# Ledger of designs, part 38: VH-VL binders against Methylated protein MJ0556

Target 1, 173 residues: Methylated protein MJ0556, of Methanocaldococcus jannaschii (q57976)
Amino acid sequence: SKFVKLHLVRTLNKYKELQKIRVKDVMISGDVIITTPEKTIKEIFDEMIKHNISGMPVVDDRGVMIGFITLREIRKYMTSHPYLNVGEVMLKNPPYTTADEDIITAFEKMIESNKKLDQLPVINTKYPEKILGKLEGIIFMEDIIKLLYENIIKELKTLVSFYNHNTEIKIKY
Below, E stands for the ipSAE of ESMFold2; O stands for the ipSAE of OpenDDE; V2 stands for 0.75 times the mean of E and O plus 0.25 times the DockQ between their complexes.

## First folded at step 19 (VH-VL; framework fv_ecleralimab)

Design y4 (from w1 with heavy chain K28R; at its last look DockQ between E and O 0.51; V2 from the best seeds 0.00; counts 0 for: pae E 2.02 > 2)
Fold by OpenDDE, look of step 19:
Structure y4 (fold): chain C 173 residues (1-173), chain A 122 residues (1-122), chain B 107 residues (1-107)
Amino acid sequence: as target 1 above (173 residues)
Amino acid sequence: EVQLVESGGGLVKPGGSLRLSCAASGFRFSWAYMHWVRQAPGKGLEWVGHIKSKDEGGTTDYAAPVKGRFTISRDDSKNTLYLQMNSLKTEDTAVYYCTRGYWQEYGDFDYWGQGTLVTVSS
Amino acid sequence: SYELTQPLSVSVALGQTARITCSGDNIGDKYVHWYQQKPGQAPVLVIYQDSERPKGIPERFSGSNSGNTATLTISRAQAGDEADYYCQAWYSSTDVVFGGGTKLTVL
């Protein structure tokens, strides 16, 4: 549930090391799969299947993100209107992150989203309250989860090690 | 090629009304934020107002000097932007430009028409 | 109300570099756009988002924005660069704001 997920985020915030990890440290840049608003949803559907992704940023000729198209939205129209343009179907106000945002915050944004996104576009903008910004990359939830897990385990091991050095009771991990 | 062509300008008396039109071509008009900008003779550029795309609610906003008197509207089926000017004042005399805004309000105006002159005089 | 302040006029010798400033409170936190207007013509976008050039605009045109001042720089000034230049930004309270314009004279 949403509440359980939020509780998880709160718990994760207790780990100071996680707060030091920024989106730019985890995101994919340079080879982001993107689309344009003029393409058809049929074309994009095929591309999503080919690359095994569930969404992609929509960018204009300036490289600015103007929306986000999801497989869910495509599926709604694919059968009846396969030649609709991406610009007609895309999310106009998708969630997004920036390179300097911490990964916990990015993770929280994904969790809070009702769009069921497993990725967030990374944009550069002076107006963080607006969705339009130059696309810098994309960050996947899977990569965040992996990183979170690794850091949590590392911290736990450190604590166990510390405890074992200070007591005669040895805990194996 | 993007083109914006204004029309409807002319001479009008104070208190009168005038309706300007802007015919757009070369881009998907229905997706565009559109603006009106005016320039009094020998003066600088002054923002008049904007209208958002239908997808963004199609809402409008206006500069304080024209608020309550001017109305911006659009007909996407005709690729046309309108400026209805009521209760015109002498200070409204200007060349009126139709411009395309780059998506949001904070965007630039990447294309401009050649403008149409509105003269308000007794 | 927010205002953008530009010098009334700037002069530059042919082949030299011209700098036109646009001042505003915390303007560095905003995107500033620049327009060129020649007599009897409509404005033309020459710089957007502080420092980006539209297609077709020469690389001689550049822009920067920091603190309270945005600057349009025109290197290797040509006679054809003589025009009025306007800066523009957006404020949430007043919407679109233009500077007063700067007349650039090429000597």
Scores: ipSAE 0.696, ipTM 0.866, lowest interface PAE 1.0, mean pLDDT 90
Fold by ESMFold2, look of step 19:
Structure y4 (fold): chain C 173 residues (1-173), chain A 122 residues (1-122), chain B 107 residues (1-107)
Amino acid sequence: as target 1 above (173 residues)
Amino acid sequence: EVQLVESGGGLVKPGGSLRLSCAASGFRFSWAYMHWVRQAPGKGLEWVGHIKSKDEGGTTDYAAPVKGRFTISRDDSKNTLYLQMNSLKTEDTAVYYCTRGYWQEYGDFDYWGQGTLVTVSS
Amino acid sequence: SYELTQPLSVSVALGQTARITCSGDNIGDKYVHWYQQKPGQAPVLVIYQDSERPKGIPERFSGSNSGNTATLTISRAQAGDEADYYCQAWYSSTDVVFGGGTKLTVL
């Protein structure tokens, strides 16, 4: 049907537009909430609640990124050892993205690395297995999902709705 | 305040042995990657070797001129880094610095001790 | 074996800009760190990871690194900047390389 073909083309065009969007266009920079390895997991849990966030880059005394910590790491020790240092429990080899990477690839890294990972540090490093480099920002799954929904999922749902209305065969999603 | 203080330098004949110590304070020593760097009189800086944090396996690497003769170790309960130097040569004459790599292999050296002089001569 | 080449000396007039080079094979693929050493003193880190300044280092110190050359730049040179300067990079876990050093003289 011409109607179905038109909506498919619109959906493909929207997907191509999403593939052009880079992490730097969506990320938060400059005001990233960070922590240090000397803080306790209790302190950063309280800070996460206060700021309504679920993860933080961990930096050393010079501001160099050395790890990443989320509520997932905290949850493992919070009831029995709430005063462990962040440096003891942080993710030392976090998944990461770069400023020039497209947001679809960044999204895939979030879902492939951990089902509960809702953010990704944006870093630049010459030694990805040895040293974390400059922290350039943080990108949230929520912001990518909003773009994906507005450009792809909404269009796809519209297409399925029209297909179901015009045929006796129903597609569910 | 981070401080590193080397000791144990002195005069030793060729073929002899000497053990250097580096007392650390002002940071979590057990988390740190630690290094030795030396400087012959009137010459430039030369890396000797390092030891990783215990949490990262505590492994060591050495520069080729000292491999097999020098041993780096650490005692995290005493916040102390060691350099055991055996089969010393006149070319080993230098000021030996203890320096911190802290969290990172392949990184910079952000804090240095004052150095301790080792002289190897007949 | 890996080498980092620095000029033996660099002179700069008071208040002018000094540039100290560090040349090495594909050094632009490596992080370069810079150290200042005054006579009778231990080295002090002044630039790390090519261009980052540690706490307490004035903004007039800057760094760059591309291709085969890294450069330490000191703008508005002061008498207190007179020192030896070393670049340093890792080429492997056993090849930590320092440049030969550059004596900066402020005229």
Scores: ipSAE 0.480, ipTM 0.757, lowest interface PAE 2.0, mean pLDDT 87
ESMFold2 (binder alone), look of step 19: mean pLDDT 92; pTM 0.949

Design y5 (from x7 with heavy chain K54R; at its last read DockQ between E and O 0.72; V2 from the best seeds 0.72)
Fold by ESMFold2, last read:
Structure y5 (fold): chain C 173 residues (1-173), chain A 122 residues (1-122), chain B 107 residues (1-107)
Amino acid sequence: as target 1 above (173 residues)
Amino acid sequence: EVQLVESGGGLVKPGGSLRLSCAASGFKFSWAYMHWVRQAPGKGLEWVGHIKSRDEGGTTDYAAPVKGRFTISRDDSKNTLYLQMNSLKTEDTAVYYCTRGYWYEYGDFDYWGQGTLVTVSS
Amino acid sequence: SYELTQPLSVSVALGQTARITCSGDNIGDKYVHWYQQKPGQAPVLVIYQDSERPKGIPERFSGSNSGNTATLTISRAQAGDEADYYCQAWYSSTDVVFGGGTKLTVL
């Protein structure tokens, strides 16, 4: 139907508009909870539970990012070696994004990661792959998902309304 | 307190060999990549080479003038960096510094030893 | 082969601002680090990653880097700032390059 095709085109146009949204517009840049390589995995497990977070950037004594650690790394060693240092087990080459990257590309990095990341560090560096550089923030998959959902809901609800009006089956939303 | 102490310098004839040592303390040596930098008398600083941290395989890279003649190694159990210098030439005469790059390939050198003098002369 | 060019010497009046340049191909795309060396002593890091100051280095020391030139700036120059200064950058994993050095004289 022409109606359905028009609303699918409008949905596609909304998706293209989402591609213009930058990581910096969605990221957390204020009080990012970080850790250091000298802390033990037990200590940071307690911090993660306390703050209800699943990952932490790891910084050196000058505040430069050197790695990333998640509950996945902690679970591997928590029972057998709870006093290992973060520096021994952290991801030294984590997936990352930048402030000016679009949120769709950042989302794709999260879902394509073999590390099962629900967040990405937002970094600023001249040497990608050698120095992780300045930590500018954290972007969470949840916040991207919420934005994607909000931006297509009107077109989806319109299509469901059309479907309910023109079929015997009712879809609720 | 981070400390780096070089030793093993001295007088050697051209074609000879010498091994330098650098004793490290005050940091987790196995996490660090380490460098040798030299300075000929009255001249500027010249990078000699480095060795990566243990978790990155402990591989080495060298400046062209010394490649094939010098070998960098490490003993993490003794917190010691080594420079084996073979087929020495008079242009190798310099003060040799041990320095730390810690977390970063492509980074700064944040701590330096006081250096050890190597003189290559007939 | 890569080269970082520094002036051989720079003079500054006591209390004035000194600027030491480091020129190289696309050095603005590299992180530049600066070292101070006094006679008979090992080098000391004074600026890292273009403009960052390590702990213990006075705020009078600052750095910038753009295009083909990095600059170390020492404001309110003191007699104790008299030293040789070297810039340093990585052009590859095997091309770690120091500038030729600049002797700063405080007049």
Scores: ipSAE 0.670, ipTM 0.838, lowest interface PAE 1.5, mean pLDDT 89
Fold by OpenDDE, look of step 20:
Structure y5 (fold): chain C 173 residues (1-173), chain A 122 residues (1-122), chain B 107 residues (1-107)
Amino acid sequence: as target 1 above (173 residues)
Amino acid sequence: EVQLVESGGGLVKPGGSLRLSCAASGFKFSWAYMHWVRQAPGKGLEWVGHIKSRDEGGTTDYAAPVKGRFTISRDDSKNTLYLQMNSLKTEDTAVYYCTRGYWYEYGDFDYWGQGTLVTVSS
Amino acid sequence: SYELTQPLSVSVALGQTARITCSGDNIGDKYVHWYQQKPGQAPVLVIYQDSERPKGIPERFSGSNSGNTATLTISRAQAGDEADYYCQAWYSSTDVVFGGGTKLTVL
């Protein structure tokens, strides 16, 4: 549930090491799959399926993100209006993150989103809302989860090691 | 090629009304935030108001000096922006430019028309 | 009311560097855009988002923004650069403000 996820995030936020990890340390910057507003949803549907992604940033000729298109939205219109432009269907005020934001915050943004996003565009912007800055990358929830898992396991191993050194009862991990 | 062409300017008496038009071409007009900016003779640029795209609600806002007197509207089927000016004052005398706002709020004005002159004089 | 302050005029020798400032409270936290206007012509965007150049604008034009001052820099000034320059920013989602404009003279 959303509540459980939020509780987990709050708990994990107590770990200082996780708080030090920034989006820029996890994001993909070089191979971001993007689209333009003039493309048809049919065109980008094929791309999403091909690359197994559920969304992609919409950018203009300046490299500025101007929206975000999700597979969910595409599916709504694909059957009836396959030739709609991305610009007509895209989210015009999508959630986003910045390079310097911590990954926990980014994760929270994704789970709190009513759009059920598994990724966030990373943009450079001075404004908090409705400002679509230059796209710098994309961060996936999967990558954040993987990182969180690795850190949890590391912490557990440390605790187990400590326990084993201080008791006759040994725990295997 | 993006093109904006203003029309409707002219001489009007104080208290009178004018309607300006801006014909847009070369881009998806229905997606665009559109603005009016004016410039009094020998003076600087002054923002008049804007209208958002229909997808963004098509809402309008105005500078304080023209609020309540001017109305911005658009006809996407005709790719045309309008400025209805009522209760005109002498200080409204200016060249009026239509401009395209760069996508959403806080953006630049990347394209400008050549402007149309409005002269308010007794 | 929010104001952007520009010098009334700036002079630069041919081939030298001109700097036009735009001052405002915490303007460094905002995107500043710059426009060039030659006599009898409409304004032309020359810098957007503090330091980005539109296509077709020479590299001689650059911009910066920090603290309370945004600056338009024109290197290797040419006679054709003589114009009025305006800075512009948003102070709210519905409030656009222009600077008073600066007349650049190339000597």
Scores: ipSAE 0.765, ipTM 0.882, lowest interface PAE 0.9, mean pLDDT 91
ESMFold2, look of step 19: ipSAE 0.598; ipTM 0.807
ESMFold2 (binder alone), look of step 19: mean pLDDT 92; pTM 0.945
OpenDDE, look of step 19: ipSAE 0.715; ipTM 0.872
ESMFold2, look of step 20: ipSAE 0.653; ipTM 0.820
ESMFold2 (binder alone), look of step 20: mean pLDDT 92; pTM 0.944
ESMFold2, fold request of step 21: ipSAE 0.653, 0.653, 0.632; ipTM 0.826, 0.818, 0.815
ESMFold2 (binder alone), fold request of step 21: mean pLDDT 92, 92, 92; pTM 0.946, 0.946, 0.942
OpenDDE, fold request of step 21: ipSAE 0.760, 0.762, 0.738; ipTM 0.896, 0.897, 0.896
ESMFold2, last read: ipSAE 0.659, 0.667; ipTM 0.825, 0.834
ESMFold2 (binder alone), last read: mean pLDDT 92, 92, 92; pTM 0.946, 0.946, 0.944
OpenDDE, last read: ipSAE 0.620, 0.750, 0.763; ipTM 0.863, 0.898, 0.897

Design y6 (from x7 with heavy chain Y102H; at its last look DockQ between E and O 0.66; V2 from the best seeds 0.00; counts 0 for: pae E 2.3 > 2)
Fold by ESMFold2, look of step 19:
Parts: structure tokens; sequence; C-alpha cells
Structure y6 (fold): chain C 173 residues (1-173), chain A 122 residues (1-122), chain B 107 residues (1-107)
């Protein structure tokens, strides 16, 4: 039908537009909450609770990304060794993205990572298979999910609503 | 204050052996990638090799001219880097520097010792 | 077989700008680091990752890197800048390459 074809074209166009959105357009670059390898996991736990965050980039004294730490790593040692250094427990080869990468590829890195990250550090590097690079920002899974919902899932719900209105069959989404 | 102090240099005959040490302080030695760089008299800088941190497996890589003859090791309990040099050649005559390559591969060399002279001659 | 080529010497008048080049195949795809070495002293890092200055290095030191050439620039040259300068890059985990060095003379 004309209605279905029009909405499929709109959905495809919104997906194409979503693919043009770059990490730099969505990321947070100012006031990124970071830590250093010399801090203790107790200090970092307190800071994560204070700021209601679940992960932090770990940088050296020059702002070079050297790791990533989450509540998952902290929980392993918090009760028995709360004064271990971040550098001993951090993820040393975390997934990351770049400012010019599209947000779909960044989202895929988050969901396909065996580290189960809800955020990715945004790194400026010449060596993409090495962690070596400057931290430029953070992109959050929530912000990408919101864009996916607004641009793709919302259109699919419209198509399902149209189908349900014009047929006896009910489709849930 | 980061300090690196080399020792063990001296005069040795071709075919001989020598062991250099580098005492480190002022940083978490066990996290660092450590390197040896040498400089023949009146010549430029030449990378000798490195050893990774223990957490990265403590593996070593060497420049081609020294591979198979030189061995880099570390003792994290003593904060000490070692260079074992075997089958020495006159071309190995140089000042040997201990230097830090941060906590990762492909880094710059941010702190250097003052060097120890190795002279290989008959 | 990787090689970084630097001029053997560069002269600059006091207060003028010196430029020291480092040429290599696709060096713009690598991070280039620069070291200053005065006679009888160990090298000192003056530029890392093409253009970044470590703490304590004056703003008159700057760097660039593109194509086949990296350049160290020293503005308002001072007598204390007279030294040998080396560029350095990683081409692989076993190919750490230094340039041949450039003697900077401040006239």
Amino acid sequence: as target 1 above (173 residues)
Amino acid sequence: EVQLVESGGGLVKPGGSLRLSCAASGFKFSWAYMHWVRQAPGKGLEWVGHIKSKDEGGTTDYAAPVKGRFTISRDDSKNTLYLQMNSLKTEDTAVYYCTRGHWYEYGDFDYWGQGTLVTVSS
Amino acid sequence: SYELTQPLSVSVALGQTARITCSGDNIGDKYVHWYQQKPGQAPVLVIYQDSERPKGIPERFSGSNSGNTATLTISRAQAGDEADYYCQAWYSSTDVVFGGGTKLTVL
C-alpha cells in the first residue's frame, strides 16, 4: 500500500541520516570525569557513587588514555582489597571509538564487547589497534539508544499501528 | 622524582660478556615499559630493545643487530632493569642509556639515565 | 630497513626561528617524538606525539608532521638551544627508528 511504502521510505531515510551522525556530534567532551592509575578503588567507588556514574576513563598525567574502570572491576576487590590501585584492576585494552566514527558502529562496539560497556571513550590516535591516544570525550549508550528509538523504532511502531488498524491481526512491539 | 641510574659499564674484549643494571625510583617500576638505547661515540641514538610490564607478560623485543646476543630482564622486587650482553663486538662500543617508555607500547622516552660507557676493544 | 633522515646541521641567528626536518616514508602516519641532547648529557624529550610539549618545555618549541616530513620548530632561538636534536618514531614493535641527528648552532 501507499501508506506502507511511504513509511518504509521514511524509515530508510531516517536510518541513512542516523548513519551520518558522528560520535563527535553526540559525545560529551567537557568535564569528563576521569581517574588515574595511582588512585585506589575505594576512592573511585566513592567518586562513582557521588557522580552517579558506572565507569571512568583512566589517563596518565598527559591525558593519554591507558585504561578504563567500571563498577564491575571495583566490585571484585572492594570488600577484600579496597586500597588496590586502579592501575592493578583496570581494563587495559578497553573498546573505544573515534570522533569521526558513525554512532551505529560505536553502538555495535558497546553491545558486542565482552567487557559489557555502557559507554565508550573517544580517542584521538594514529594507532587504532593500540590504546595509545588522547581522550577526547565519552559517548554513552543511552544517547545512542535515544536516537535509534526516535528515528527507527518510532517509525516501526507507526507501521505496526497502521497494520493493526487496517487488519484483524494484532502485532506487539 | 623519577630517577634512572645505570651501572656495570667498562672495558671488555671482543667476544666477551657484560651485564648492565639500571636502578629505578620515583615511579611504579612494575607498570612501566623499560628500554635500552645506546649511542656510539660521536654517533646518534640507536634503540637496543625493551621489556614490557609484568602485567603485559614481561616479553622483550630487540633491534636486529643485538638479537640473540643481548637479553633484557627485570626484577620488579628490586626496581632494577638488566641488560646481559654476550658475544660483544667492537660495534657495541657505546654509552648505554636506560629509559622509560611509559605504561604502553609505542610511547616516547620520557626519562633517561645518565648512561654507562661500554668499550669493546682488544 | 626504515630510515629517518635529518640534515646534519642547521644554523640560526639568535632570536630567529630554526626548523629541523625529519623525513621518512609515510612518517605522517606515525607519531614523531623529538629529543634534545647537549654535550655530555642524556637526551631530553622536547616534543612527543608530533606536536605536544612535555611540562617544562617552552612554548617556542613546536612540532608538525604530515606526509613524509616531520618538523621541529624553535622560535626565538636562544644560546641554550644549541644542541643535537633527534626525531624518533615506531614503525613496529621491533622497528624503533631514530633520525641521524641534527646539530643546531645558534649564531
Scores: ipSAE 0.534, ipTM 0.794, lowest interface PAE 2.3, mean pLDDT 88
Fold by OpenDDE, look of step 19:
Parts: C-alpha cells; sequence; structure tokens
Structure y6 (fold): chain C 173 residues (1-173), chain A 122 residues (1-122), chain B 107 residues (1-107)
C-alpha cells in the first residue's frame, strides 16, 4: 500500500548516509533512450521491447523533455490505433527529478506516482513545479533499490561490528 | 517550415469589433500553445493573451487591458487561431502578431507571423 | 505589476561587443528570452532560456542571467545587428512581460 511505501521512505531517511547520495550519482546520462512526439506508438513499442524498458522520455528538437510515454499507455491503444503519435498518448506532466535531488526523494516520487513508473527522467529547469526542462538523464528504481540495499547492509555490519567490540556476545553477520 | 499568417486587420471605429485570424502551417498546430502579441506604432511589444492546447485544457488567459473585451479561440481542424476584439479603444491600435509558444508556459515564442495592423480611430 | 527594465538605447562600434541589460526583481530565478526586431519586421527569437541560441542564430549572440539582471551580448557587432531588442519573461503562469526594448545602434 501507499502507506507502507511511505513508511519505508521514512525509515530510509533515518540513514544519513543515504541522504548524501544524489540522483546524479546513480542516473544514466548520455545514452538515454528517448523518443519524439511524432513517432508512432507501434514504433516505440518495438523499441521498448527491444531494450526491455517500460517507458521513455519524449523530447523535442531542443532536447527538452515535453512528456513521458509508458508501456501501459501504449498498450491501451496499440491494438486499435497502432499509428497514433507518441505526442497524443504521452503523459503531459510526468513526474521527474533533478540531478541534485537525493535518491530517497526520487524513490519517493516513483512510489507515490499513480503511473507506476520504474524510472524518472532527470531534467534541468528553473521551474521544477511547472515546466519541463532539458533532459539530462534517467534514473531507474532498480538502481536506487540496489544502492539502498548495499548501504543499509553496510551500516548494519558497522553496527554489529561496534557491538561485538564492546560486548562479550559475538554476533555473526 | 513553420508559417504563421495573420489576417483581418483594418480600420475600425471606437466601440467597434474586429476578428483576427492566424493561419498556421508546418507543425502540429493542435499541440501548440498559441499567443497574441501586439505592438502600438513606435512602441514596444505587449502580450495580449494565450490559448493552451486542447490536451492541456484549451484554457485562455489575457492581459489586464484586454480582459473582458478580447477572446482567443482556435480551430484545430483548420489550423487557425482567432482573436475576437470587442469594444475596441483607440489604445488598441497596433500591429497584432500571432506567435507559437514553446510547448508550455514559461517558454519562449519561437515563431512569429508578420502581423496585421488594427487601427482604431474615429 | 511586474516590469522588466531595459536601457532605451545602446551604441556599439563596428566589430566591438554590445551588451544589453534587462533588469527585474530576482530575474535570475526566471528564464529570460530575447528577441530582435528590425524596422518593419516581426520579432525574431535570438536567445531562449537565458543563454540558448535557436538554430540559425550566430554564435556572436549570447545570453546570461543572474541576480537581478539578464544580459544579451553581441560580439563582433555587424551593421546588420542594428535593431530593437526585447527581453521577455514570465512572472507567473499567466503573466508574460516584455521589456521596454533597447535600440542598438552600430557606429
Amino acid sequence: as target 1 above (173 residues)
Amino acid sequence: EVQLVESGGGLVKPGGSLRLSCAASGFKFSWAYMHWVRQAPGKGLEWVGHIKSKDEGGTTDYAAPVKGRFTISRDDSKNTLYLQMNSLKTEDTAVYYCTRGHWYEYGDFDYWGQGTLVTVSS
Amino acid sequence: SYELTQPLSVSVALGQTARITCSGDNIGDKYVHWYQQKPGQAPVLVIYQDSERPKGIPERFSGSNSGNTATLTISRAQAGDEADYYCQAWYSSTDVVFGGGTKLTVL
């Protein structure tokens, strides 16, 4: 549930080391798979299958993100209207993050989204609340989870080590 | 090639009405935010109003001086933008430009028509 | 009411660098766009989002924006650069504001 997910985020925020990790440290830059609004959903569907991704940023000729298209949306129209343009099907105001945002916040945005996104576009903008900016990269939930797990385990090991040095009871980890 | 062509300008008396049109081509008109900008003779540029794309609700907004008198509309099937001007005043005399906004709010106006002159005079 | 302030006129010698300023409260937090207008012509976008050049605009045109001032810089000024220049920004979701315009004279 949403509440359980939020509780998880709240718990993760207790780990100060995680708050130091920024989106730019985890995101993929340069080789982001993108599309344009003029392409057909059929073309994009094939590309998503080929690359095993569930969504793509939609950018204009300036490299500015103008939307986000998901496999879910494509599936709704693929059978009946395979030649619809991406611009007609894409999310017009998708969730996004910035390079300097912490990964916990990015993770929170993903889990709070009703669109069930497993990735967020990373954009540069002066108006994060209103306008879509230039695409800088993409961050995947899978990469965030992996990083979170590694850091949590590391912290737990540190705590166990500390405990073992201060007590007669030895705990294995 | 993107093209915007205004028409409908002319001489009108104070209190009169005029309807301007802007024919668009070279891009997906139905996706575009469209604006009207005017320029009085020898003066600077003044924003008149905008209309959003249908996908964004097709809502409109106007500058304070023209609110209640001007109405912006669009016909996507004809790739045409309109400006209905009622209760015209002498201070409304200007060249009126249609321009395309860059997708969303806070953006630039990347393409402009050549403008059409509206003269309000007794 | 929001206002963008530009100098009425700027002069530059041929081949030199011209700078046109646009001042506004916390304008550095906003995107500023610039337009060139020659006599009897429609405005042309020359800089968008503070410092980006549209295709076809020479590299001589550049822009910056910080604090309370945005600046359009025209290096190696040419006679053809003589025109009126307008800055533009959004102060809210619905309020588009233009500067008063600056006449650039190339000497």
Scores: ipSAE 0.647, ipTM 0.855, lowest interface PAE 1.0, mean pLDDT 90
ESMFold2 (binder alone), look of step 19: mean pLDDT 93; pTM 0.951

Design y7 (from w1 with heavy chain H50F; at its last look DockQ between E and O 0.66; V2 from the best seeds 0.63)
Fold by ESMFold2, look of step 19:
Structure y7 (fold): chain C 173 residues (1-173), chain A 122 residues (1-122), chain B 107 residues (1-107)
Amino acid sequence: as target 1 above (173 residues)
Amino acid sequence: EVQLVESGGGLVKPGGSLRLSCAASGFKFSWAYMHWVRQAPGKGLEWVGFIKSKDEGGTTDYAAPVKGRFTISRDDSKNTLYLQMNSLKTEDTAVYYCTRGYWQEYGDFDYWGQGTLVTVSS
Amino acid sequence: SYELTQPLSVSVALGQTARITCSGDNIGDKYVHWYQQKPGQAPVLVIYQDSERPKGIPERFSGSNSGNTATLTISRAQAGDEADYYCQAWYSSTDVVFGGGTKLTVL
């Protein structure tokens, strides 16, 4: 039917438009919750709980990105060494993204990571083998998922509703 | 306040040895990549080498003119960087600066000591 | 090995803009850092990562880097800007390279 074909084409076109959206268009660039290497694991754990977040960029005293710390790193030491410094336990080579990267690639980095990351630091760096550069922001999986839902899942639900209404075969979604 | 203070410079004959020290304060020394940079009288700056932070393995690398003759080491318990200079040559005459590369290679040198003069002459 | 080439000297009239160049093979792919050195003193970082200014360095200092040339720009030059200026980049762990230095004279 033309209705189904029209909505499939619209869904594909919306996916193509999602591929044009860049990290800089979605990221949070102001008021990013960051930490420093001198803080303790206990302090960072308390901050993460207070702000309901699971990861924080680590910056030096100039705001240069030097690492990333998540609840995974904290939990390794929280029982035995809660006063270790962030600088001792942080990831110095975390997954990251750049402002010009498309949001689909950033999302793939989040879901393909061994750590199941729900956020990525956004960094401007000339050395892709080494994390060194300015922290430009942070991008959250939930903001990407919202765009996916608004542009793709909603359209697919419309197609399934139409299909179920016009056929004896039901599609569960 | 970050401070770096070099010491141990002086007059030495060609073929001799000298050990420089750099006392560091005001930052977590064990986290820092530390460098030596030298400047011959009336000349420009020349990188000598570095030592990585403890958590990066504390390994060293050197500029070609000094490789095999100079050894960089660190004592994190004393917040001190060392430069052992062996088989000294007259072209090693320079002011030697201790400088901080802090978190990794490819960065800037944000704090410098005032330098210590090494003179290699008969 | 890599070489960074700077002019030996640059003169600028008081209040005018000075530009000090640092030329090297594909230096635009590297971060370039700049140091000011006054007579009898240690170098002081004035620009890092091509264009970033450390705390305490006047906004009159700026930097750029593309292609084979990095440039330190000092606008509204003051007598106190008279110094030697060095660029520096990493080409590898063994190739930490300084430029030869540029003597800036404020006229």
Scores: ipSAE 0.559, ipTM 0.788, lowest interface PAE 1.8, mean pLDDT 88
Fold by OpenDDE, look of step 19:
Structure y7 (fold): chain C 173 residues (1-173), chain A 122 residues (1-122), chain B 107 residues (1-107)
Amino acid sequence: as target 1 above (173 residues)
Amino acid sequence: EVQLVESGGGLVKPGGSLRLSCAASGFKFSWAYMHWVRQAPGKGLEWVGFIKSKDEGGTTDYAAPVKGRFTISRDDSKNTLYLQMNSLKTEDTAVYYCTRGYWQEYGDFDYWGQGTLVTVSS
Amino acid sequence: SYELTQPLSVSVALGQTARITCSGDNIGDKYVHWYQQKPGQAPVLVIYQDSERPKGIPERFSGSNSGNTATLTISRAQAGDEADYYCQAWYSSTDVVFGGGTKLTVL
């Protein structure tokens, strides 16, 4: 549930080390798979399957993100209208993040989204309410989860080590 | 190549009405935010109003001086933008430009027509 | 009402650098766009989003925006650069504002 997810985010925020990790430290830059609004959903579907991704940023000729297209949206129209343009099907106001945002916040945006996104585009914009920013990269939930897990385990090991040094009771980890 | 061509300008008396048209080509018109901008003789540029794409609800907004008198509309099947001007005033005398907005709000106007002159005079 | 303020005129010697300012409250937090207009012609976009150049615009044209002032810089001014220049910004989702325009004279 949404409440459970938010509780998880609150819990994660207790780990100060995680708050120091920024999106730019985890995101993929340079080799982001993108599309344009003029392409057909059929073409994009094939590309998504090929690369095993569930979404793509939609960018214009300036490199500015103008939308985001998901596999879910494509599936709605693929059978009946395979030659629809991406621009007609894409999300016009998708969630997004910036390079300097912390990964917990990015994670929160993903889990709060009703679009069930497993990735967020990273953009540079002066207007937080608009997506008309230059695309800088993409961050995947899987990479965030992996990083969170590694850091939590590290912190737990540190705590256990501290405890073992200060008590006669030894805990194995 | 993107092209915008305005038409419908001319001489009209105060209180009269005029309808301007803008024929668009070279891009997917139905996706575009479209604007009208005017320029009085020897004066600066003044924003008149905009119309959003159908996907964005096709909503319109106007500058205060023309609000209630001017109406912007579009026919996507004809790739045409319109400006209906009612209750015209002498202050409305200007060259009227149609422009393409860059996708949505906060964007630039990347393409302009050559404009059409509207003269309101007794 | 929101207002963008530009100088009425700027003069520059041939081959020198011209700077045209556009002032507004917290304009640095907004994207500013610039347009060139020659006599009897429609405006042409020369800078968008503070500092980006459209295709076909010479590198001599550059832009910056910080604080309360945006600036259009034209290096190595040419006779053909003589024109009116307008800054433009959005103060809200529905408030498009143009500066008053600056006449650039190339001497």
Scores: ipSAE 0.679, ipTM 0.866, lowest interface PAE 1.0, mean pLDDT 90
ESMFold2 (binder alone), look of step 19: mean pLDDT 92; pTM 0.942

